VH-VL binders against DNA-directed RNA polymerase III subunit rpc9 (rpc9). Designs and how they scored, part 7

Target 1, 130 residues: DNA-directed RNA polymerase III subunit rpc9 (rpc9), of Dictyostelium discoideum (Social amoeba) (q54lp2)
Amino acid sequence: MKIIKKDKEEIITNFEVLQLLKHKRRIEEQVLLNEFVNNVIRYLETTPASKQTIESVKECKKSVTKLADTSGCKILTGEMLQILNIAPSSEVEVHLVIEDCEDRIDAKEVLKEIKNSLGEEAVIRDEDNL
Short names: E, the ipSAE of ESMFold2; O, the ipSAE of OpenDDE; V2, 0.75 times the mean of E and O plus 0.25 times the DockQ between their complexes.

## First folded at step 1 (VH-VL)

Design v04 (framework fv_levilimab)
Fold by ESMFold2-Fast, scan of step 1:
Structure v04 (fold): chain C 130 residues (1-130), chain A 121 residues (1-121), chain B 111 residues (1-111)
Amino acid sequence: as target 1 above (130 residues)
Amino acid sequence: QVQLVQSGGGLVQPGGSLRLSCAASGFTFSSYYMSWVRQAPGKGLEWVSGIYSGGSTHYGDSVKGRFTISRDNAKNTVYLQLNSLRAEDTAMYYCARESYIFGYHTAFDIWGQGTLVTVSS
Amino acid sequence: DIQLTQSPSSVSVSVGERVTIDCKSSQSVLYSSNNYLNWYQQKPGQAPQLLIYWASTRESGVPDRFSGSGSGTDFTLTISSLQAEDAAVYYCQQYYSYPLTFGQGTKLEIK
């Protein structure tokens, strides 16, 4: 994907990629998106990114990084991206996205912060946009 | 052949201590999460403790503060240190390997033969 | 903690018959299209053996007569044509949340 590949200095979340692609479609009336780009948009719309908001993403980043600070560790950029892209809903899933999680941070507390910031937003969005 | 061989069981008095060992062969031991599961005579299975390759640990509520799981990746061995033993800790203790399938820890796919621990006066 | 309830506690059937064992979870064990529910077989005097993981995926070497089904909170283990060697205690187990938990077991006896 050219848009994602062009940004070699910054790794962005699926939510931000989806937002960027939709924004570009909106502002350029003459831009014809090829089949590949449209397939990427459809795929991302099936992920947690479709139900996230700027507020929920920022709150998740803030609360998880604060929890890591109090636990004496640092959440890596790639790990934060996986949290936002996958939106873990179980302790098992948290262990999959935070490498060597058990030695660094309490998975139950991370899960609570994710649910507080991302889980509630997903439920509300589904009901509102039925 | 993938195998787990256990040792270290026995008869001990209440309040006593015992160390169980589980030696692995036939696979890259350092890459796997290992667990201990026990079974009291005539009863069902109870998960006791687990340890990741890096050494992080989890314990069942009934053994927290008394049991310690550890591993020596150079020796391909996982250990369970049992302290402050009680009559209700009497059980067959199994070590088990956690399968790793496409990035997911899923199930106990390989089990040791079991080590009997009897706590009685 | 997630509680797993198995039924029946015991069952006695003849060779060639079909048997089903149920496992109910106190909460959903579904994650990313996978149900973190496993089935084990324990024969007398032996360590448990993995039969099925992710609710319906047979472990390598497990005969086709064993099958798992269900999703979320209700799961079933089915043995389609019982053999004499299938006499054992069967356990369901969840790997969704710590602490890991097992069902109470179902004893299968062959007449």
Scores: ipSAE 0.000, ipTM 0.516, lowest interface PAE 17.1, mean pLDDT 78

Design v05 (framework fv_levilimab)
Fold by ESMFold2-Fast, scan of step 1:
Formats: structure tokens, sequence, C-alpha cells
Structure v05 (fold): chain C 130 residues (1-130), chain A 121 residues (1-121), chain B 111 residues (1-111)
């Protein structure tokens, strides 16, 4: 039996929008469009997106999804989008982005994963022998 | 460096009890998901229990209601209390860190040396 | 529960040869572009050691001759240029859903 998989990315974060806009080709004659794009970039640069990297976003998605799986639940696409866009810095903020959080997943553990991936610059460790 | 040192195994009769211990060094057990995985002689691996960093516990169906996972944060040690033991529980019991991904961390990345539990006669 | 089936159950090969071990999952372990599938090596008398995680990412310190591939339900561990110290039992493991489950293991013997 053939298995059809649809793995299209439906989560477009503020970081990804900011990245696309910064690398968007601009046409000088389209002054109003360029002004609009600049205004959106300015706004996004005041959000957590300004400090995120491809690696930090991927790590956050991976670790939060993993944590949800170990709790027997799944993080909804919209919830993951809010986690990445808002980058909660407290347990109360985690409860604001995950519906019925107390019944589904440990907010303290979610916060830890968010801080570990998005709260600080990604660090590549030297190879160690253990 | 990360190390998991186990103790507490032995020979018991059916219906008996044992408590297995897993002392950790180089990391904090309360900050990690910790698991117990067993392996019957000559057989494969079977996950039996886990404890989240937050303290919630989980069990495989074969041991639910009989085994209890716990930890002592002050001693940085994880325990597995084995009750109502059956012959089918005879196995090498391993404690392991994970499965859990902490940014650059890995899943089941460190294992204890194992503790043999024999349920017989 | 998710069941993992490995093939072959055992294989004997010579030093320097290539071997592949397959792992088939009863359900997809793919979620949000990530395959929740690990590979472990267990040498006689030792605890298992993680080799590959996320189906294809090598654990730090694992030689390049070990590689993982596959997605969804079909996964493969490949060991190229086999060495004597590679004699072990190899296990796949899924962490997509509790209970975490392992394949039955593949015993690799070096002639």
Amino acid sequence: as target 1 above (130 residues)
Amino acid sequence: QVQLVQSGGGLVQPGGSLRLSCAASGFTVSSNYMSWVRQAPGKGLEWVSGIYSGGSTHYGDSVKGRFTISRDNAKNTVYLQLNSLRAEDTAMYYCARGPYYYGSGTLFDYWGQGTLVTVSS
Amino acid sequence: DIQLTQSPSSVSVSVGERVTIDCKSSQSVLYSSNNYLNWYQQKPGQAPQLLIYWASTRESGVPDRFSGSGSGTDFTLTISSLQAEDAAVYYCQQYYSTPWTFGQGTKLEIK
C-alpha cells in the first residue's frame, strides 16, 4: 500500500516573514509598496523575531513538539505560531498561548524549552569525550 | 561528567518487592526526563517507566499499578519500586536520561550500568 | 502501541563490508517534519549506546561509517566499512508516542 504524506509547512512565523521581507527584491518605482514593506519590517524588528535564527526556531519547534508528545498531546499549529511569535518568558504567558494548558502539558517545562531555544543565542559546543 | 550508577537488584520470589536506585552525577535529575528500561535475558529492550522534570510519572501497561518511579532531588537519585513481582519481570533494569530533547541534548543519551532483577523459586 | 519490526534478525558479515538494518513502524512516526526514531548499539555485557537520533542525525562521537535514513514508517541504519568492534545488537526506537517502543533487535556478528 502506498502512503501519501503532506508535510507542507503551514506555520509562517514573524521571523520567517521578517527574513523574507529583508531579502525581498525592491523596485524603486513602487514607492508606496516599499514604504509599506519598511513599516512592516520596523514593526517586526520590535518583536522576538528580530533575535531569532533559523536554528533557534527549528530547535524550539522540535523541543516543544517533543515535550507535547511525551505528555500525550499535540501542540496545535496556531499555538506553535504564538509560541514562536511571542516567545513567552513566564509560565503565565505559556498559559496564555496554550489552550487548557494545565490539562495538557507542564507549563514550566514548556517555558524551559522556549528559553533554552529562543531566550539565548544558540551555542555550538566543542566535541567532548565522555 | 555525566554518570548514572545503579544499585538495588537481586533475587526475589514471586510476589516479592525490590527498590532500584539510580544515582546521577554531572547533571540534575529534576531538570530532565528520566526513564527505566528493562531487558529480559536474551531478549530486547522494553521501556517501563518515566518521570518528567515537573514530577509527572508514566508507566508501561505491563507494570502499571505494580511499579512506582520516584526521585529524591536532594540526593539527585531516581528510584523504581517493584511490587508484586512476577517471573516475567526477570530482567536487567537500566535507568536512562530521556527520552527528552533539551535544545542540543539528545534522547536516551546516558544509561546506567544496569541492575539485574531475578524473580524465581 | 506503535510496533517496530527490524530485519534481518541476525546477520554475519566480514570486516570491511557494508550492512543495512531495516526498521518498519506500524504507524508513521513523522510529525512536523521530524521523524521520532532513534538507533542504539548494545555490545555484549554493556548498556545500549545512542547512535542516531531524529532518524538521520549522528550522535556526537559516533563514527561517520554509521548513517541513518528513511521517513515515516520505513527506516534504515547503514554501517559501512565494518570493524570488529561493531559486533553488537542494534535497536531502533520510536519516541513519537507513549509507550516508547523498541524493535526486536538485529544481531550483527563479524566473521
Scores: ipSAE 0.000, ipTM 0.493, lowest interface PAE 15.7, mean pLDDT 80

## First folded at step 4 (VH-VL)

Design A02 (framework fv_rocatinlimab)
Fold by ESMFold2-Fast, scan of step 4:
Parts: C-alpha cells; structure tokens; sequence
Structure A02 (fold): chain C 130 residues (1-130), chain A 123 residues (1-123), chain B 107 residues (1-107)
C-alpha cells in the first residue's frame, strides 16, 4: 500500500519528538520558548518517552522484531510505534497494541522483550496499567 | 569490514553427519540485532535457507529440515557451527554462512555472505 | 510456503541497455520484506536491494527496486560489463524463500 510506504518515511516516536524539542530548547538556551512548545515538552515528559534513551528504543525495536521473525510473523510499523509510545506493562496491553496477537505472537514473550529493553518504564505497575 | 568463511569436509559419505563452521570478523554475535544464518545451493539450483542463530541464542530452522539440523554459536571464538545429520547425495551443495542484520523498516535480512564451501555427498 | 517466480529466465542485452527483472509471489508479500541478490559464477550472492526498494551499502544507483503485493521489479538503468550475472529475489516476511533466478547475459 502507498499509505504504508508514506508512513514508513514520516513516522517518528514520542521519544524522537521529545529529543528534537529538547534539542530546540538547548539551541534557544538564552531565549524563552513559546508556550506551545513548552506545553508539548511537559506532556511528553509525563509519557514513557521521558524514560527512554536512543539505546533502549533501538534495543526494543531489535528484540521485538526478532521475536516476531522467529514467530513467523511481522510487527507492523504502526504497532511498533504504539509499543514504543505506550510501553505496555501487561499482556492485556500487548493484546491491545498488536492486532490478532493470539494468532501471531506470544504476548508474554513480547512483554518480556519490552521490559528487558525499555527497563523501568515497562515494570512500573499501577491500576491504570493493568 | 564484515567477513565470513565456511570450513568443513568437502566430501561426506551417505548417512554420515556434516559439521560446518562459519568463522567471522568485523562484528560480534553478542551485539543486539545481529545473527548468522546458513543457506545452501545445489549445483545449478535455487538457494535454500537452512537455519539462523541470533545474538541472544534464539534459533530458527527450515521446517522441512528441522529434524536434521542443529545450529550453535561460540561468541568468544567468533564462530557459528551447523550440524546436519543423515547426509544423502541430494544434499550435495555449496553451503554459505551469512551475516543477518536489522533494519527498522524491513526487519532482519542477510547482507554479507561467506565465499561458500562445496560439500559433495557420495560413496 | 510462498513461491517466488522470476521472469524471464534469461535476458540477453548489451552494455548501456536497461534491464528489467520480474519477481512474482504466489501470495501477497509486504514490500518491506523483499530482497534482490546478484551472483556471479563461482561467487557468493551479493545483496543489492532489501525492503523492495532500499539499496544495500555500496550498491550503485543504477540498481533500483520497486513493487508491492505480488509483483516486484529490479531495474538496472544502464548495464555495465560487471552487471552480467544471475539475479535472485528473496522474500523474508514468512520463513525465507528464494526465486529461481534470472540470468542477464551479453548479447
């Protein structure tokens, strides 16, 4: 599909957006940022993106994609983006992100790879993450 | 510079076990996103995938050959070993090992290949 | 169980000409999971294109890949003497399957 190819060229994660905005803040160190940019940064700093690093994002992509490869399926670009943005902390959340997950890949193994790569953010549990 | 080289016997008798070693340089099998696979090509025929091993010791085998194949790695020696049991003349082929790399948009694929080693199965 | 059919089996062309090689899958293959390899006699395959359209490191820009669904194409815009070889397509979306190859030979 043409839409898939277009998305492939344009999609970036919340982590990458946050990094770009923080870089913009550093460039403008002696100038106040506008209210809109500051509000976006504040929001993203409350999401899993704030705890991610370039390395943890790359590790998650590699490990989840490899798990899909050995399971005989592929993770769609949009599904990977959701995994990185939401950082599922339960099997139920993995099932919400991966369409027809039961027929494609073991949600427990996906969750394990997310926890191993994204670390603390994936192991944080509360009522909202169940 | 990534390089791989296959080694092992060039002649195997029917019903024997084949053991091939892939020795590589320019990458480590402890690096995430890296694997090594084995592919064979009978004379004048198409390429056929056999097995792959990843940095975390995860493995995948060709379904039709799975019962005959074992793939292992020795990360400290930069080696991957393939064992294939019960060899038959139809298994005569050039055997290649190849570096498996990751790309976010297109997953895992083979980029660099060894020179290949011809294994002839005959009495 | 995806079968890849390459056509034509042989292309006879002269240097400077454009080569167009076809690879057809028995089932839909994501464009993200198709590769093209070049193989010269006595040599290992060399990766040219992955993800249907991405050139591998060091591959000249005269090589391009395109396609989606079941129909994929490798194009060599202006053949150089070194380009006369056998070309294989491979899908890596579900297990690994190779095509039968297209031989590009000097006319």
Amino acid sequence: as target 1 above (130 residues)
Amino acid sequence: QITLKESGPTLVKPKQTLTLTCTFSGFSLSTSGVGVGWIRQPPGKALEWLAVIYWDDDKLYSPSLKSRLTITKDTSKNQVVLTMTNMDPVDTATYYCAHRTYDFWSGYHFDYWGQGTLVTVSS
Amino acid sequence: EIVLTQSPGTLSLSPGERATLSCRASQDVSSSYLAWYQQKPGQAPRLLIYGASSRATGIPDRFSGSGSGTDFTLTISRLEPEDFAVYYCQQYGSSLTFGGGTKVEIK
Scores: ipSAE 0.178, ipTM 0.683, lowest interface PAE 4.8, mean pLDDT 83

Design A05 (framework fv_rocatinlimab)
Fold by ESMFold2-Fast, scan of step 4:
Structure A05 (fold): chain C 130 residues (1-130), chain A 123 residues (1-123), chain B 107 residues (1-107)
Amino acid sequence: as target 1 above (130 residues)
Amino acid sequence: QITLKESGPTLVKPKQTLTLTCTFSGFSLSTSGVGVGWIRQPPGKALEWLAVIYWDDDKLYSPSLKSRLTITKDTSKNQVVLTMTNMDPVDTATYYCAHRRYDFWSGYHFDYWGQGTLVTVSS
Amino acid sequence: EIVLTQSPGTLSLSPGERATLSCRASQSVSSSYLAWYQQKPGQAPRLLIYGASSRATGIPDRFSGSGSGTDFTLTISRLEPEDFAVYYCQQYGDSLTFGGGTKVEIK
């Protein structure tokens, strides 16, 4: 009905501020997401990462975040970015990336999640830790 | 659609062990990023988280109750089981199981809940 | 553990009014990992908001969440009869803890 449509037009005007706030929130979230995606792209471009995908990077974040959750701690955004950019290959390297690691999370388990998602020979199990 | 349903005894005697089963549909607990948790609510009181189990069998327990709780899963049956030892009248509550979802931005959180099952602890 | 304090304990309002519910944390909640639930008598909790400000699927626009750090707010812009319920906040930034609840009741 046209009467109903005129009412809707007034409602849209009244909610214009809310729509702008939602749009501004999406832009802010999109900018941060784009920064993360660009960081991942840079990582993939600078490493011999032909067998790695953006999906494997996302899987690493998912698994490491879950491990932190079950360890009663949180991995900071900066620490996660370092894990993705450096791809630690030893417990020592994990300790360099995660501040106060010994008090927060098991470096061996973090390394395991990194190897399972980003590690070499994911499809050919030639690693020591079978 | 995700659905969960709790089942188990409605009456438990003091010092007995409670076993509750959560049967679910609409998702698999073998899917990366999925978990199932248990939450309880005593009559007229606030919600209290108990335990979570994740797709890879990783687990997290409420620190205050950890010694009494065991959470396990049977992926083939679409079930998660919670056991709680040494029941006491103060453990009388409605027990809920809930789907735990991973969101890239917001982390792991509960979205869908079962209807709950009231467990009364009395002699 | 992080303690969540909800205020007020009871909020008495009429349909059409704006409700503002507070949830304060004893420590900063990491990554704004905070959720809001609605619970009606005899029913399971229903997720409204997660990540402090993201509306769950199917939740009306009148519900909004805001805040970060230790101070979080749930706002219901214009109360409808079905909105009179108990509301709980929950943090999942360090283990999982729930607030004591705020009851929104008819004046």
Scores: ipSAE 0.173, ipTM 0.675, lowest interface PAE 4.6, mean pLDDT 81

Design A06 (framework fv_rocatinlimab)
Fold by ESMFold2-Fast, scan of step 4:
Structure A06 (fold): chain C 130 residues (1-130), chain A 123 residues (1-123), chain B 107 residues (1-107)
Amino acid sequence: as target 1 above (130 residues)
Amino acid sequence: QITLKESGPTLVKPKQTLTLTCTFSGFSLSTSGVGVGWIRQPPGKALEWLAVIYWDDDKLYSPSLKSRLTITKDTSKNQVVLTMTNMDPVDTATYYCAHRSYDFWSGYHFDYWGQGTLVTVSS
Amino acid sequence: EIVLTQSPGTLSLSPGERATLSCRASQSVSYSYLAWYQQKPGQAPRLLIYGASSRATGIPDRFSGSGSGTDFTLTISRLEPEDFAVYYCQQYGSSLTFGGGTKVEIK
């Protein structure tokens, strides 16, 4: 199964690197290569990529791209990469990854879509501020 | 599988409001990643995008026409409705609705179109 | 808004020849979010290419798209009688805009 269908801008997320490496079969006669690959996998498993799935990445890209469309702007490839790699958990962090965010897109809405796709399901209560 | 059909008046008087309905089958507007848009084409001229509505009721309008356009959906009836106010003879065009699909690598795009309905604006 | 300029306005070619159609954007199109449509007289547009280079379902191999940034091309390697039509490019990286079209005609 090929995870990366195409890469028009040749940019790849930590999640995609992790998935590619996990799908690589061991080369029994090349122990050093297999050890290197395993070490990279262990490192990436300490990043937000470890909690991501193909579905969660797809949903995040889909929802954030749609928000940009409705806001009359676009999310640059590098910004989407940072969103997926960092998985911002606050509006301040969203402002750090999206340049001139105040002029382009509502950071609160971006955060909501990130949490809905990459984070825990939101529990709606009387006092919740979504 | 996916089909769309436009319906509405074929003749509109200047200053009236145009209401067009897109009725579709083969997909649901409750499915994440799905939208429906409207595009028009005056006789002998290029295509012009008007509006799009997504599964979660988010909407996008052509900036030059935004003040005149309203797009709504009725997911249970498989319908999307476009209204355009203050019609003028220059708004005479064939109006199309189209299915908007998401591709993981290529974003949102129109893949299937209705046959179109010609709307003439004259007295 | 991004303005798309298609050139030439008209291509007069014979069946079997190669057609090369250009679409230039006034600003860079993010993610190469660009589509190509074919339209025959009296018919709705038909999607050929999306994401600059991906063929839509059922589109023959003779159609190919290329380009990025501000310069995009649609190539039809060997024109068939059914390919004589008007072709439109459309960007969807910032709002949605269409080009003015290129007519591919016989002779």
Scores: ipSAE 0.017, ipTM 0.642, lowest interface PAE 7.0, mean pLDDT 83

Design A07 (framework fv_rocatinlimab)
Fold by ESMFold2-Fast, scan of step 4:
Structure A07 (fold): chain C 130 residues (1-130), chain A 123 residues (1-123), chain B 107 residues (1-107)
Amino acid sequence: as target 1 above (130 residues)
Amino acid sequence: QITLKESGPTLVKPKQTLTLTCTFSGFSLSTSGVGVGWIRQPPGKALEWLAVIYWDDDKLYSPSLKSRLTITKDTSKNQVVLTMTNMDPVDTATYYCAHREYDFWSGYHFDYWGQGTLVTVSS
Amino acid sequence: EIVLTQSPGTLSLSPGERATLSCRASQSVSNSYLAWYQQKPGQAPRLLIYGASSRATGIPDRFSGSGSGTDFTLTISRLEPEDFAVYYCQQYGSSLTFGGGTKVEIK
């Protein structure tokens, strides 16, 4: 950054620095989201029936995000991560991963979407290993 | 190429029920992650969302209008139908239907819109 | 529900100038679920930006979106004649609501 430039050129340089910071922040956000997605995919790829498991994750995210939309709320990134990682098996467990769940979304319906997308895949994996 | 087109009456009398049909091509409303919504715009005013329906028949309505609205779909005909009861002159607006798309990072959003149909409510 | 306030109501500029449009929410927009639309007289709205900063297919790179929480901005780096239109922001973080619009007009 050239601080010794004339007034107008100095202003332009400051503006350019701001644009670079905004651009870098956007790239970092994209990278962090990609890292999260890649970590989930990588973990699932280590599991027997990995292709089915990856599709189950995609379906779960689509269905849970849509259910939140029709409930007038949104599932936060961290909450979705916990849903995908632990696959809650009861309404009580759904209440533990979704903050203020009772005011936002029906835990029973969330559980149904989790079981329809992730629960059956867990059963299949366990049977394949034994 | 995704296209949508609204159809229905251009003139409605007060207290009547309005029925609008959205006919679309280029996508199926049986595909996971897809929806169709309705938005209206009174002449010279801002856009106002009305309702959305998703591939699995799940629905969301504008809270202020929910008691007057019904959204349904016929996936085999590529149609979504909106009904709105008890029409009033203030409901005069251009009514649009729009495709609702899922993005893995950015959720559900409207991307492609129909041309709109002007509905005038007067006696 | 979340109320979106767009400012200014009218922005008078010349071709080649930079336009900065503001959209402020009455409460935080979850996941930066905010979109920007362009509407010309007699036409349907056209999606420009979604997820606060992602450009829609076919939208020129002179259009950019930024912001999070309650403060969002649409920037047009160099106005072209075809960019003079009404712009609407829309949040989809809690139900769906639109702002009142900003008209970008020729000075």
Scores: ipSAE 0.305, ipTM 0.699, lowest interface PAE 3.6, mean pLDDT 82

Design A08 (framework fv_rocatinlimab; at its last look DockQ between E and O 0.02; V2 from the best seeds 0.00; counts 0 for: pae E 12.7 > 2, placed apart)
Fold by ESMFold2, look of step 5:
Structure A08 (fold): chain C 130 residues (1-130), chain A 123 residues (1-123), chain B 107 residues (1-107)
Amino acid sequence: as target 1 above (130 residues)
Amino acid sequence: QITLKESGPTLVKPKQTLTLTCTFSGFSLSTSGVGVGWIRQPPGKALEWLAVIYWDDDKRYSPSLKSRLTITKDTSKNQVVLTMTNMDPVDTATYYCAHRGYDFWSGYHFDYWGQGTLVTVSS
Amino acid sequence: EIVLTQSPGTLSLSPGERATLSCRASQSVSDSYLAWYQQKPGQAPRLLIYGASSRATGIPDRFSGSGSGTDFTLTISRLEPEDFAVYYCQQYGDSLTFGGGTKVEIK
């Protein structure tokens, strides 16, 4: 999503969108807009963004960036956004969000840092109890 | 299978408060994007929406009746409760609760309904 | 508040005929925020169409919805005996308003 803020264009994570929409000022006369915003909030509550906090997002950015620096590479802004939006739970998913991952960084180590910061429960669905 | 069932008194005196309970199964109100609403239908008349509550506790009321209505939920009991104050004989109707399905672009719609309960307000 | 006016009030037709039901809104409604319900005597309403044109689960393709702005239509291409009922439109962009209903009855 692209947002213009103070004359600058920003790309933000699903977590940031969720926070902004939950605190958005509503104008009662904008009925269709308000319902659309409600629908977006309800959708985002089904994604990993709903299980994230300011603290877990900051820790994930910090630990993955540190791992990348140690590996002699840099994680692109878009790659970090996808890590936070998808919350990869397997090496295959890490390979999907990091371009040319096997040439740049160890996917096992990236996955470890993601799980340590965002938690496994952010992606795992419990089965019905039967 | 999603099911809903209305329960409460079938006869109410004027000026009393009506309390109706919707008990449901096959879904949870802790699930994002889910809501439960109340709709009534006077005998031989059209449907009239009353209120809706969503999983995030967002509540909406019919503007003409909002001063008389309260909707609440208890997710641990799979229940939604509607309270309507100052009942009048014109409020005699079949009261339905209904599940609101989620569709991102088209919004919410009532896809599963209870069988309804007739509430009569004596004169 | 958006007022929905359905016409005709009653539509008398024979099995096999095409039924066309109208729903007019007092203000423009997104075609994504309009639904149609069927109600048979003694039963709760059943969702037919949502988003003006999307059929609900289990609804046969003889039911179709169309329209935009203030004018919406439900069409039943070939009436079956089980289709004789009352039909309601509903907008859910503001206050979740229902129309007055159209009764489709056997001629």
Scores: ipSAE 0.007, ipTM 0.521, lowest interface PAE 12.7, mean pLDDT 83
Fold by OpenDDE, look of step 5:
Parts: C-alpha cells; structure tokens; sequence
Structure A08 (fold): chain C 130 residues (1-130), chain A 123 residues (1-123), chain B 107 residues (1-107)
C-alpha cells in the first residue's frame, strides 16, 4: 500500500483504490456489509486494475516516463493516470489518452511499453465490455 | 551508500578531446531505472546538463552539445565515460557526474553527485 | 527548449528570516518534473526538492517547494547560517534545464 504524502495532494490509481478497499474489506467485517464499497470493488475488478500489480504499475510508469524523456516531452499526471487505469491496447487508445500524441511521442512505442510492463493479459479488453 | 567520483585530465588543449570517467559505488547500472549523467559548471556560472545514460544503454544529450558528446557505460566496472570533442577555453568548467534516481510519482532526478573535477582548456 | 528564470538573482537576508525563491518556466512544466538544488561554495549541488514539493532524504522541514505550471517557489521558513548558498531549479520534462540560480547571502 502506497503511503500518501501529507505535504502534497496526490492522485491515486484505480489499482491503489482497489487494493485499499480490498484491504479494508479483509480487516473490517462491517465493510462487507457496505453495499457501496462492495459495488466499487466489483466495478474495479472488471477494469485493468484487477490485473495489475505494484510491480507492473511501477514498471509501466517508469518506462513510459523514460520514453517521454527520451522523446523530449513530458507525460501529464492525468495522462499517466489514464494510461494506468485504462491500459490502452491500441495506438488509437493511446491517442485518446495522450493529448496531441502525434506531436509529442510515438504512440506505437508507448503502446509497446504499456504491453511490456503491464502485460498483454492486463491490456486485453473484454469484448463484451466494449 | 551511493558515491560517485570523476577522473580524467584536468588540462586540455584547444581542439583536443576530453575524456572523463565516472566511477561509482552503492548502485549498479544493471538495475532497471538507474541512470548516470554529466553536468558541468563554468567558474562562477550556472549548472549545465550534458548527457545521461541509462541501464538499458539509452542515451540523452544536450541539444546544443550533442554533436560533440559521447556517453558510454561499463556496467561491470561501475563506470560511465564522457567524451567531448573540439574543446575550447569556453568549455573550462567543473564537470560533475551524478546518479539519476527514480521516484514513482516524480520520475527521474539527480539525487547524488560527485565532487566534480575542474577541467581547464588552455593552450 | 524550456527556459527557467530564477528570481531574484541575489537575496540578502539575515538568519531567522524567511526566504522565498522563484523559478519561472517559459512553458508549463509538470509538477513531477521540477527539482531544487542547493550548492555551497566549493561543493557539488545537493538535491533539496523533487517533484516540485517533495523533500529529498535528510532535508530539513524548513525547506519546502510549491507551485505548478510555470511558477514554482522554494521557501526556507527560517534561514540557518548553513542555508546561505546558491539555489538552482531544474526541470526534466523537456531535456534537463537548470535555472540561472539565486544566491542567498547574509545581509
């Protein structure tokens, strides 16, 4: 579980939320009776967050950030959040997540880094959810 | 404990090539996410980034000095080498090597520095 | 290329006073990609702040970073004698650019 810094507002990923809620559910019996919390968990379990690990999320952010640096650009916090939460599976999706992608970075390379870090299974979409 | 130390000639003639070596300990360039960079500082002036090399042999150079710079690594020796061609008196500076660390939320930054080596370019 | 302009060039203060240093970027920089360094005479730079507001290991609480977009600030709440030095901001979202530095000197 990531420790949120007190001196700065931080945006957390769906993976982190899912981990937090699952942890609470394990230690707090009353959480099992909270329909809202259970619904959020159930929803997030249908997203890429359910197939992510701490290691894969770290690797993805690290590799994509490095790619951006070497490309002479930066990835915005919101863009990185979407990359992790959505786990783009196509170049088109990368273009949807990264603003003006064609002018900033190679979408193909971004996609490659995402697949290599999060894994192909974590990136694959359920066709029934599209 | 992470440490870095610069070594090489302290005097270079104009138009000659400078070769500096950074020897480090406390980390390995085989570790994913690790990088080592070079930064210089002319006497009494600001810092200027020169180059960086990563664990996967990816390299970045200052745009203005790219044509003159070459950075390489020897992971087994814990060394990074910087070569700069066509030296000029204007290139007189203290040259630093630095560890480029990574933080999950803030990305890469230079978190540990060598003490630097003064290189004077003079005929 | 992003240019960082630091102001003022020199800041003259007494121990115990509050120091406020500015770093302005020519274009927007991600908060994650802004760092501050301290350099004392004859020494290598030392990392103070990264990610605009995160203190590096071993850095006292009197140092704080803030800002976003194009405007960033380093604050020293109460200057100690050892804090008189030159401070540099750096961005690494586009290349690796340093500011011109602010010298904090004793009044």
Amino acid sequence: as target 1 above (130 residues)
Amino acid sequence: QITLKESGPTLVKPKQTLTLTCTFSGFSLSTSGVGVGWIRQPPGKALEWLAVIYWDDDKRYSPSLKSRLTITKDTSKNQVVLTMTNMDPVDTATYYCAHRGYDFWSGYHFDYWGQGTLVTVSS
Amino acid sequence: EIVLTQSPGTLSLSPGERATLSCRASQSVSDSYLAWYQQKPGQAPRLLIYGASSRATGIPDRFSGSGSGTDFTLTISRLEPEDFAVYYCQQYGDSLTFGGGTKVEIK
Scores: ipSAE 0.339, ipTM 0.800, lowest interface PAE 2.0, mean pLDDT 89
Fold by ESMFold2-Fast, scan of step 4:
Structure A08 (fold): chain C 130 residues (1-130), chain A 123 residues (1-123), chain B 107 residues (1-107)
Amino acid sequence: as target 1 above (130 residues)
Amino acid sequence: QITLKESGPTLVKPKQTLTLTCTFSGFSLSTSGVGVGWIRQPPGKALEWLAVIYWDDDKRYSPSLKSRLTITKDTSKNQVVLTMTNMDPVDTATYYCAHRGYDFWSGYHFDYWGQGTLVTVSS
Amino acid sequence: EIVLTQSPGTLSLSPGERATLSCRASQSVSDSYLAWYQQKPGQAPRLLIYGASSRATGIPDRFSGSGSGTDFTLTISRLEPEDFAVYYCQQYGDSLTFGGGTKVEIK
């Protein structure tokens, strides 16, 4: 199932990519590749935007996972990845991401956790956006 | 150094209400990702989860016991309280409280436990 | 709702031997949210493994967990005298349920 594995890897979060790279084991055959990977991780970790995104993603997954735990359900890996990548902004969008949402978890509560962690930060827009 | 200790009555009469207090140190129940739960074990039997409370006051109860259980917290006192109504001899067990920690890859789990307190239900 | 069945109920072994403990779920455990606990008489349970294979802080490397889906295993590579105890598995994905336990006793 190369196609399924490839598609899943393509949609993982930037945070999870960083974690996978950080936990890559060094082996003799891949010493040069491991050096390259470490340089990429180091570069990404130095950007303020990346650091802020990692913290927000971590908080969102923590809060949504807790809400699922108290709701008696499990958010599937693919569903969590879509929550983190898309950041749904309405209950309708939450229903599109979580399969059979109405039977599993309160879409309003999910949306609340997303907003609290990933935010709707009301800041001055970049000039490029206006 | 996370530590938890259970306290409450060791003997309860049938039909009465049990109140147990968990006093802890080494963590705050105001910290995101932290919870405290209650688990019991009747003599010679398996462990049974009862309830959990999280930093944001969100709660979950065992479905079979939900109508009898109430879990609350007092973050300033580092305490979590479990109340169980209508006690029966079959509720005789050692009651434990435990720290519920979070791991990004592996979710929420019980990593540190109190020593337990034996509660006997008899007339 | 998920029922965990541990086998064998009792495992009689000598120090230095390998112990293999099984935990089977009645349906698939989401994301391998499975933990293993050790309990000695008169003591609280001690977390050994979480996430099916991650060793908890301070747990010796002779303890290892493996498995996914419905079949999980706890392995103790070389039993020490202090390892003779009851071991419980716990599923913590969709619900919080414990297995019935496996007692590892001296032969």
Scores: ipSAE 0.484, ipTM 0.789, lowest interface PAE 2.1, mean pLDDT 82
ESMFold2 (binder alone), look of step 5: mean pLDDT 90; pTM 0.913

